VH-VL binders against NAD kinase (nadK). Designs and how they scored, part 187

Target 1, 268 residues: NAD kinase (nadK), of Syntrophomonas wolfei subsp. wolfei (q0aze0)
Amino acid sequence: MKIILVNNRFKENTEKKAQEIAGQLSALNVEVIIDNGLDEPYAGTVDFIMVLGGDGTMLRAARRYGQRAIPVLGVNMGTVGFLSNIEINELAEYLPLILREEYSLEARMMLEVAVFQQQSLLTRVFCLNELLLRSNSPRMLSFALEISGQKLEPYRGDGLIVSTTTGSTAYSLSAGGPIADPQLDAFIVTPVASHIINKRPLVVSPEREISLHLLEEREAIIGIDGQIKMDFGAENRVLIKRAPHPLLMVNLKAKPFFTSIDRSLQRQ

## First folded at step 13 (VH-VL)

Design BB53 (from Y14 with heavy chain L108Y; framework fv_oberotatug)
Fold by ESMFold2-Fast, scan of step 13:
Structure BB53 (fold): chain C 268 residues (1-268), chain A 123 residues (1-123), chain B 107 residues (1-107)
Amino acid sequence: as target 1 above (268 residues)
Amino acid sequence: EVQLVESGGGLVKPGGSLRLSCAASGFTFSNAWMSWVRQAPGKGLEWVGRIKSKIDGGTTDYAAPVQGRFTISRDDSKNTLYLQMNSLKTEDTAVYYCTTHPRYGYFYAFDIWGQGTLVTVSS
Amino acid sequence: DVQMTQSPSSLSASVGDRVTITCRASQSISRYLSWYQQRPGKAPNLLIYKASNLESGVPSRFSGSGSGTDFTLTISTLQPEDFATYYCQQSYDRPWTFGQGTKVEIK
């Protein structure tokens, strides 16, 4: 059995903890590859991915490995989040279940984001939470939104979020989007500070294609999962689709999604 | 109400075949992992095999005494679990229970049990 | 296979007694152990999972303890409905295996 350990080297104690866990797994005849984000993703065959950290580390793991149909387990390192399933102090107890494949899988849809300059593909990335189009200055954007060939009335505002249901509790929530059951597959399209008072978040079929382009030259950026930034100008177009494969998340215990979000909303 | 009801048991000759059914109600059957457990008259419990939910791969596992002779399957549209028993032996005589595994949290305890159906293998 | 051995195989007790049943695994199984109650002519009922966790609806007089190879089920104050056969079961490794059972009989 071969396992990738994904960690965030910039978090306190994560490198030491990853090495400790690698040693424990090696003692059980498991081959371990450590991915701390510095190198290209591991290209070989892998049986399981263990993510040591918070939601940010899971989002990175999903972008790097999410399309490979490999089980991915989030192990929380002390920061409360939505994408981990067990705590680090529970890992020793759950290891026998992991090694014997005695766990449940939950499929989470991902976005495929393709950015073009005229007819040329500039980049293609996958993400678990969302794409954010936003102004990079105090000026509002004017942009076109097209859903499966249907051209909507132009948007004017600070930007737009196209989110998965998993991403409904991230930037989309802050912008006024709905909280969605992550077991549902849907795009959530949430305006950011729209000048048009009647512009509402949209929930659309994950089979649809969404395209965005600017109607006038402005300083804008595209953000992916809050971690990747790309410049976006009037010569650019972005196309958003459901990714070919969902992320396969491992459940070793019940996820308290609705109680977790309820607690978060009551505190804030 | 959560319920499992086994049926299909009866008398069968050695070398014969029999198919057991387990009808589930009161929970989302399609998400459940299901097992068969048997108990010979006056004896203890013996795990026969299990089937995972389709989302978790739909794989089957069997105890050595029944491997190659028994097949577990499920029909999620009918909320029904099956045990196809072939090449039956006298030592397969037992009450057969269907039971559920919680998908997580219980460390593979059997939490819901049917009432059982008796299979007698005799000439 | 992981072999599970219970002791005693049977015991006689009176209502109000404290009853302890032990279960031993042939190798370390951490806390991957469950306890079941089977009344005559009935299906088994889950009492305890993960060595010490009480199943919902099970009376608080039942408790489980242990880890590794040695486990105990305790009934603090035996009631008339507790006269039954009790089984331990390991879920550490397949095949899942049960103990031979402990019959709790009226004295």
Scores: ipSAE 0.591, ipTM 0.814, lowest interface PAE 2.0, mean pLDDT 90

Design BB54 (from Y14 with heavy chain L108P; framework fv_oberotatug)
Fold by ESMFold2-Fast, scan of step 13:
Structure BB54 (fold): chain C 268 residues (1-268), chain A 123 residues (1-123), chain B 107 residues (1-107)
Amino acid sequence: as target 1 above (268 residues)
Amino acid sequence: EVQLVESGGGLVKPGGSLRLSCAASGFTFSNAWMSWVRQAPGKGLEWVGRIKSKIDGGTTDYAAPVQGRFTISRDDSKNTLYLQMNSLKTEDTAVYYCTTHPRYGYFPAFDIWGQGTLVTVSS
Amino acid sequence: DVQMTQSPSSLSASVGDRVTITCRASQSISRYLSWYQQRPGKAPNLLIYKASNLESGVPSRFSGSGSGTDFTLTISTLQPEDFATYYCQQSYDRPWTFGQGTKVEIK
């Protein structure tokens, strides 16, 4: 059995714990590959991915490995988050279940983001939460949104978020988007500080294709899961669709979504 | 109310075949992991095999005494679990229970049981 | 296979008594152990999972303890409905295996 252990190199206690866990797994004849974010994703076949850290580390793991249909378990290191299933102090007791494949899987949709210059593909990335188009200067953007070939009235404002249902509680929520059940597949399209009074968040079928381009030359950026940033100009177009494969998240214990999010919002 | 109801038991000769059914109600059957557990008259409990939900891979596992002879399947549209028993032996005589194996939230344990159906293998 | 051995095979008790049943595994199973109650002519009922966690709806007079190879089920104040056969079951490794059972009989 081969496991990728994803950690955050820059949190010293997490690095030490990752090495400790890798040693324990090696003693059980499990091959461990450590991904601390510095190198390219591991290209070989693996059976399981264990993410040691907070939601940010899980988002990185999902972008790197989410399209490979490999079970991914989030192990919380004491941070507040929504993407982990067990706590680090529970890991030793759940290891037998992991090694014997005694767990359930929850499919979470992902976005496929393709950025073009004219008709040439510049890059293709996947993400679990959202794509953000935003101004990179104090000036607002003027941009076009098309949904499955339907051209909407132009947008003017700071930007737009195209989110998965998992991402509904991330940046989309902060921008006024709805809280969505992550077991549903849908795009949530949430405007950021729109100058147009009646631009509302949209919930659309995951079978739709969404495209964005600037109507005026501005300094703009495309953000992916709050972690990747790319310059975006009037010569660029982005195409967003549902990724071919969902992220397969491991559940070793029940995680009641609605009570968890409600409690999180009350802890101010 | 959560309920499992087994049917299909009866008398069969050695070498014969029989198919058991388990009708589920009161819970989301398509998400449940299901097992068959048997109990010979006056004896203890013996796990027969398990089938996972389709979302978790739909794989089956069997105890050695029944491997290759018994097949577990499910029809989620009818909320029904099946046990196809072939090449039956006298030692397969038992009350057969269907039961749920928790998918997650609890350590592995059989939390819901049917009332059982008796299979008698004799000449 | 992991073998589960219960002690005693049977015991006689009166209403109000404290009853203790022991279960031993042939190898370490951590806390992957459940306890079941089977009343005469009825299907088994889950009492305890993960060695010491009480199943919803089960009376608090039932408790479980242990880890590794040695486990106990305790009934603190026996009630008339508790006269039944009790089984332990390991969930550590397949095939899932049960103890031979302990019959709790009226004195």
Scores: ipSAE 0.541, ipTM 0.777, lowest interface PAE 2.1, mean pLDDT 89

Design BB55 (from Y14 with heavy chain L108H; framework fv_oberotatug)
Fold by ESMFold2-Fast, scan of step 13:
Structure BB55 (fold): chain C 268 residues (1-268), chain A 123 residues (1-123), chain B 107 residues (1-107)
Amino acid sequence: as target 1 above (268 residues)
Amino acid sequence: EVQLVESGGGLVKPGGSLRLSCAASGFTFSNAWMSWVRQAPGKGLEWVGRIKSKIDGGTTDYAAPVQGRFTISRDDSKNTLYLQMNSLKTEDTAVYYCTTHPRYGYFHAFDIWGQGTLVTVSS
Amino acid sequence: DVQMTQSPSSLSASVGDRVTITCRASQSISRYLSWYQQRPGKAPNLLIYKASNLESGVPSRFSGSGSGTDFTLTISTLQPEDFATYYCQQSYDRPWTFGQGTKVEIK
């Protein structure tokens, strides 16, 4: 059995803990690959991915490995979040379930984001939470949204978020989007500080293709999961669709989504 | 109401075949891992085998005494679990229970049980 | 296979008694142990999972303890409906195995 340990080398004590866990797994005849984010993703066959950290580390793991249909477990290192399933001090107890493949999987949709310069593909990335289009200056954006060939009336404001249902509790929530059941597959399209009062968040079929481009030359950026940043100008177009494979998240214990989000909202 | 109802039990001669059904209601069957557990008259419980949900791989596992003779399958559209029993032996005589494993949190404890169906293998 | 041995195989008790049943695994199974109750002619019912967690709807007079190889089920104040056979079950390694059962009989 081969396991990737994904950690954030820049967070306190995470690298030391990853080495400790790697040693424990090696003693049980498990081959361990450590991914601290600096090198290219491991290209070989892997049976399981263990993410040591908070939601940010999980988002990076999803972008690197989420399309390979490999089970991914989030192990919380003390940062509160929505994407981890167990705490680090629970790992020893659950390890037999992991090693014997005695766990449940939850499929979470991902976005495929393709950015073009005129007709040329510049990059293709996958993400778990969202794509954010936003102004990079005090000037408001004017941009076009097209859903499966249907051109909407122009948007005018600070930007737009195209989110998965998993991402509904991330930036989309902050921009006024709905809380969505992560078991549903859907795009949530949430305007950011729109000048048009009646521009509401949209919930659309995951079979739809979403296209965005600027109607006026402005300084803008595309953000992916709050971690990747790309310049976006009037010569650019972004195409968003459902990724070919969902992220397979491991559930070892109950983590009721609605109870968790309700508690989070009551804490303010 | 959450319930499991087994059917298909009866009298069969050694070497014969029988198919058991388990009808599930009141919960999302497609998410559940399902097992068959049997109990010979006056004896204790014996795990027969299990099938995982399709999202978890849909794989099956069997106890050694039934491996190669019994097959577990499921039809999520009908909320039904099946146990196909071939090459039956007198030692297979038992009440057969359909039971669920919660997807997580219970360390594979069996939380919901049907009432059982009796299979008698005799000449 | 992991073998589960219960002690005693049977016991006689009166309503109001404190009853303890022990289960021993042939190897360490951490807390991968569940307890079931089976009344005569009925299907088993889950009482305890993960060695010490009480299943929803199960009376608080039932409790479980232990880890590794030795586990105990305790009924603090036996009630008439508690006269039944009790089984432990390990889920540490396949095949899942049950103890032989402990029959709690009326004195």
Scores: ipSAE 0.580, ipTM 0.809, lowest interface PAE 1.9, mean pLDDT 90

Design BB56 (from Y14 with heavy chain L108R; framework fv_oberotatug)
Fold by ESMFold2-Fast, scan of step 13:
Structure BB56 (fold): chain C 268 residues (1-268), chain A 123 residues (1-123), chain B 107 residues (1-107)
Amino acid sequence: as target 1 above (268 residues)
Amino acid sequence: EVQLVESGGGLVKPGGSLRLSCAASGFTFSNAWMSWVRQAPGKGLEWVGRIKSKIDGGTTDYAAPVQGRFTISRDDSKNTLYLQMNSLKTEDTAVYYCTTHPRYGYFRAFDIWGQGTLVTVSS
Amino acid sequence: DVQMTQSPSSLSASVGDRVTITCRASQSISRYLSWYQQRPGKAPNLLIYKASNLESGVPSRFSGSGSGTDFTLTISTLQPEDFATYYCQQSYDRPWTFGQGTKVEIK
């Protein structure tokens, strides 16, 4: 069995724990590849991905490996997050289940984001939570939203979020979007500080294509999962669609989404 | 009204074949991992085999005494689990239960059981 | 295979009694153990999972304990409906295996 261990290179304790776990797995004749985020994603075939860290580390793992249809387990090493399934101090007890493939898989939709300049593809990325279009200056944006070729009336405000259902509890929530069951497939389109009173969040079929472009020359940024930033100008267009493959998240134990989010909102 | 109802049991001669069915209702069958567990008359419980949900790979696993002779399958559109039993032996005589276990969970317990169907293998 | 051995194979008890049943695994199984009750002529029903967690709907008089190789099921105050056969089951490694059963009979 071959396992990728994904960890956060900027946390010393996380790196030491990753080495410790790699040693434990090697003693059980498991081949281990460590991904600290420094190198390109491992290109070979693997059986399982173990993410050691918080939700941020899981988002990075999803972008790097989420389209390969490989089981991904989130192991929490600090504050409780939404994307981890077990705690680090539980790992030893759950290892038999991992090695014997005694776990369930939860499919989480991902976004495919393609950024163009004219007809030229500048970049294509995948993400688990959301794409954020936002102003990078005190000036609000004026931009066009098209859904499957249908042109909506122009937006004016600080930006727009196009989110997966998994991302409904991230930036989309902060901007007034709905809390969505992550087992549903849908785009959630949430305006950020819209100056048009009647612009509401939209819940859109995941089979539709969403495109965005600026109507005026402005400083704007495209943000991906809160981790990748790229400049976005009036010459650019972004196309968003459902990624070809969902992220296959491993569940070794029940993690009740609704009670978990309810507690988080209560403790604001 | 969560229910599992087995059918298809009966008397067969050694070397014969039999197909058991298990009709599920009251829960989302397509998400369930399903097992067959048998109990010889007056004896204890013995796990026969398991099939995972399609989302979890749809793979099957069998106990050694039945491996190569029994096949587990499922039809999610009909909410039905099957056990195809070939090359039957007198040792296969038992009440056969279909049962679910949690789709995930550290401890794989059998949480929902049918009433069982009797298979008798004798000449 | 992981072998599960229960003791005793049978016991006699009266309503109101405290009953204990033990189960031993041939190797360490951590807490990968469940307990089942089977009433005469009925299918088994799950009582305890994860060695000590009570299944929903099961009366609080049932409790489980143990880890590694030694496990115990306790019925604190036996009721008429508790006269049944009890089985332990390990889920540590396939094939999943059951104990031979403990029959709780009226004294």
Scores: ipSAE 0.489, ipTM 0.737, lowest interface PAE 2.4, mean pLDDT 89

Design BB57 (from Y14 with heavy chain A109G; framework fv_oberotatug)
Fold by ESMFold2-Fast, scan of step 13:
Structure BB57 (fold): chain C 268 residues (1-268), chain A 123 residues (1-123), chain B 107 residues (1-107)
Amino acid sequence: as target 1 above (268 residues)
Amino acid sequence: EVQLVESGGGLVKPGGSLRLSCAASGFTFSNAWMSWVRQAPGKGLEWVGRIKSKIDGGTTDYAAPVQGRFTISRDDSKNTLYLQMNSLKTEDTAVYYCTTHPRYGYFLGFDIWGQGTLVTVSS
Amino acid sequence: DVQMTQSPSSLSASVGDRVTITCRASQSISRYLSWYQQRPGKAPNLLIYKASNLESGVPSRFSGSGSGTDFTLTISTLQPEDFATYYCQQSYDRPWTFGQGTKVEIK
């Protein structure tokens, strides 16, 4: 059995813990690859991915490996999060189930984001939460949104978020978007500080294609899961579709979404 | 109402075949891992085999006494689990239960059980 | 295979009694053990999973404890409906195996 351990390169404690866990797994005849984000993603075949950290580390793992149909387990290292299933101090208890493949999988949709300059593809990335288009200056944007070839009236404001249902509790929520059941497949399209009073969040079929481009020359950026930033100008276009494969998240214990989010929102 | 209903049991000669069915209702069958467990008259419980949900790989596992003779399958469109029993032996005589665990694998135990169907293998 | 042995095979008790049933695994199974109740003529019913977790709808008089090789099911105040056969089951390694059963009979 081959396992990738994904950890946060910026924290010494996570590096030490990853080495400790790798040693424990190697003693059980499990081949371990450590991914701390410094190198390209491991290209070989792998049976399981264990993410050591908070939600940010899981988002990175999903971007790197989410399209490969490999089970991914989030192990919390002390940060409260929505994408982890077990705590690090529970790992020893659940390790036999992991090694015997005695766990449940939960499919989470992902976005496929393609950014073009004129007619040329600049980049194609996958993400678990959202794409954010926003101004890179104090000036508001004027931009066009198309949904499956249907051209909406122009948007004017600070930007737009195109989110998965998993991402409904991330930036989309902060911008006024709805909380969505992560078991549903849908795009949530949420305006950021719109100057047009009748621009509301949209919930659209995951079979739709979403296209964005600027109507005026402005400095803007495209953000992916809050981790990747790309310049975006009037010569650029972005195309967003449902990714070919969902992220397969491992569940070793119940983690009730609705009561967790309700409690989080009431506490603030 | 959560329910599992087995059918297809009966009397069969050694070397014969039977197919058992288990009809599920009241829960999302497609998410459930399903097992067959049997109980010989006056004896204890014996796990026969299981099939995982399609999202979890759809794989099957069997106890050694039935390996190569029994096959477990499922039809999620009909909410039905099957057990194909071939080359039956007298020691296969038992009440056969279908069971499920709709949450997070078998470590949470078999939480839903059918009423059972009797299979008698005798000359 | 992991062998599960229950003790006693049967016991006689009166309503209101505290009843203890033990289960021993032939090797360490961590906490991957469930307890079931089977009333005469009925299918088994899950009482306890993962050694000590009470299944939804099961009365609080039932409790489980143990880890490794030695496990205990306790009924704190026996009720008339508790006269049944009880089984332990390990889910640590395939094949899943059950104990031989403990019959709780009226004294």
Scores: ipSAE 0.379, ipTM 0.690, lowest interface PAE 3.2, mean pLDDT 89

Design BB58 (from Y14 with heavy chain A109S; framework fv_oberotatug)
Fold by ESMFold2-Fast, scan of step 13:
Structure BB58 (fold): chain C 268 residues (1-268), chain A 123 residues (1-123), chain B 107 residues (1-107)
Amino acid sequence: as target 1 above (268 residues)
Amino acid sequence: EVQLVESGGGLVKPGGSLRLSCAASGFTFSNAWMSWVRQAPGKGLEWVGRIKSKIDGGTTDYAAPVQGRFTISRDDSKNTLYLQMNSLKTEDTAVYYCTTHPRYGYFLSFDIWGQGTLVTVSS
Amino acid sequence: DVQMTQSPSSLSASVGDRVTITCRASQSISRYLSWYQQRPGKAPNLLIYKASNLESGVPSRFSGSGSGTDFTLTISTLQPEDFATYYCQQSYDRPWTFGQGTKVEIK
């Protein structure tokens, strides 16, 4: 059995814990690859991915490995989040179940984001939460949104979010989007500070294609899961589709989404 | 009301075949991992095999005495679990129970049981 | 396979008694141990999972303890409906295996 351990390269104590866990797994004849984000994603065959950290570390793991149909377990390192299933102090108890493949899987849709310059593909990335188009200056954006070839009236405002249901509790929520059951597959399209009174969040089929481009020259960025930033200008176009594969998340214990979000919002 | 109801048991000659059914109701069957457990008359419990939910891969596992002879399958549209028993032996004589594993946490125990169906293998 | 051995194989008790049943695994199984009750002519019922956790709907007079190789099921105040056969089961490694059973009989 071969396991990738994904940890946060910016946290020294997390690095030490990853080494401890790698040693424990190696003692059980498990081959371990540590991914702290510095190198290219591991390209070999892998049976399981264990993410040590918070939601941010899981988002990075999903971008790097989410399209490979490999089970991914989130192990929380002390900060409560939505994407982890067990706590680090529970790992020893659940390790035998992991090694014998005695766990349930939950599929979470992902976005495929393709950024073009004219007709040339510049980059293609996958993400679990959202794509954010945002002004990078005090100036408002003017941009076009197309959904499956249907051209909407131009948007004027600070930007737009295209989110998965998993991402409904991230940036989309802050911008006025709905809270969605992450077991549903849908795009949530949420305007950011729109100057057009009747621009509402949209919930659309995950089979649709969403296209964005600027109508005026502005300083803007594309943000992916709050972690990757790319310059976006009038010569650029972004195409957003449902990714070919969902992220396969491991459940070793029940994690009730609705009571968790209810408590989180109460303490906001 | 959560329940499991087995059927299809009966008398069969050695070398024969028999198919057991287990009708599930009162819970989301398609999410459940299901097992068959048998009990020979006057004896203890013996795990026969397990099938995972389709979402979790739909894989099957069997105890050594039945491997290659028994096949577990499920029809989620009918909320029904099956046990196809081939090349039956006298030592397969037992009451056969279908059981569920709780999803999350302790799906390695058997939390819901049917009433059982008797299979008698005799010449 | 992991072998499960119960002791005693049978015992006689009176209503109100404290009853203790022991289960031993042939190798360490951590806390992956469940206890079941089977009344005559009925299907088994789950009592305890993960060595010490009481299943929903099971009376509080039932308790489990142990880890590794040695496990105990205790019935603090035996009731008439508790005269049954009790089985331990390990879920540490496949195949899942049960103990031979302990029959609790009326004295």
Scores: ipSAE 0.581, ipTM 0.800, lowest interface PAE 2.0, mean pLDDT 89

Design BB59 (from Y14 with heavy chain A109P; framework fv_oberotatug)
Fold by ESMFold2-Fast, scan of step 13:
Structure BB59 (fold): chain C 268 residues (1-268), chain A 123 residues (1-123), chain B 107 residues (1-107)
Amino acid sequence: as target 1 above (268 residues)
Amino acid sequence: EVQLVESGGGLVKPGGSLRLSCAASGFTFSNAWMSWVRQAPGKGLEWVGRIKSKIDGGTTDYAAPVQGRFTISRDDSKNTLYLQMNSLKTEDTAVYYCTTHPRYGYFLPFDIWGQGTLVTVSS
Amino acid sequence: DVQMTQSPSSLSASVGDRVTITCRASQSISRYLSWYQQRPGKAPNLLIYKASNLESGVPSRFSGSGSGTDFTLTISTLQPEDFATYYCQQSYDRPWTFGQGTKVEIK
């Protein structure tokens, strides 16, 4: 069995913990590949991905490996997040289930984001939470949103979020979007500080294609999962679709989504 | 309420075949891992085999005494689990229970059980 | 295969008694152990999972303890409905295996 350990090199003591866990897995005859985010993703065949860290580390793992249909387990090493399933101090107890494939899988939709300059494809990326279009200057944006070729009235404001249901509790929530069951497949389109009073969040079919472009030349960026940043100008167009494959998340214990989010909202 | 109802038991001769059904209601059957557990008259419990949900791969596992003779399958559109029993032996005589594994608290207990159906293998 | 052995095979008790049943695994199973109750003519009911976690709806007089190879089920104050057979079960490795059962009979 071959397992990728994904960790964040920049967090305190995570490298030591990753090496410790790699040693434990090697003692059980498991081949371990460590991915700390600095190199290209591992290209070989892999049976399982173990993410050591918080939600941010899981988002990176999903972008790097999510389209490969490999089971991905989030192991929390600090602050409790929405994408981890077990705590690091529980890992030893659950390890026999991992090695014998005695776990449930939960499919989480991902976004496929394609950025064009005129008619040329510049880049294609995948993400688990959202794409954020935002102004990179004090000036608000004017931009066009098309859903499956249907042109909406222009948007004017600080930006727009196109989110998966998994991303409904991330930036989209802060911008006024709904909380969505992550087991649903849907796009959530949430305006950011819209100047137009009647622009509401939209929930649309995952079969739809979403297109964005600027109507005026402005300094803008496209943000992916809050981690990747790309310049976006009036010569650019972005196309957002459901990714071909969902992320396969491992459940070794059920994490009750609705009670977790309810508790989180009450504490804030 | 959540329930499982087994059917299809009866008297069968050694070497014969029988198919058991388990009708599920009150929960999302398509998400559940399902097992068959049997109990010979006056004896203890014995796990027969298990089928995972389709999302988890739909794979089957069997106890050694029934491997190659019994087949577990499911029809999620009908919320029904099946046990096809072939080459039956007198030692297969037992009450057969349909049971679930939770998708919460994963130390794999059998949390919901049917009432059982009696299979008697006798000449 | 992991073998599960229960002790005792049977016991006689009165309502109000404290009852203790033990279960031993042939190898370490961490805390991958469940306890079941089976009343005469009925299907088994899950009482305890993960060695010590009480299943929802199960009375607090039932408790479990142990890890590794040695496990215990305790009924603190036996009630009339508790006269039944009790089984331990390991879920550490396939095939899943049960103990032979402990019959709790009225004295």
Scores: ipSAE 0.404, ipTM 0.708, lowest interface PAE 2.8, mean pLDDT 89

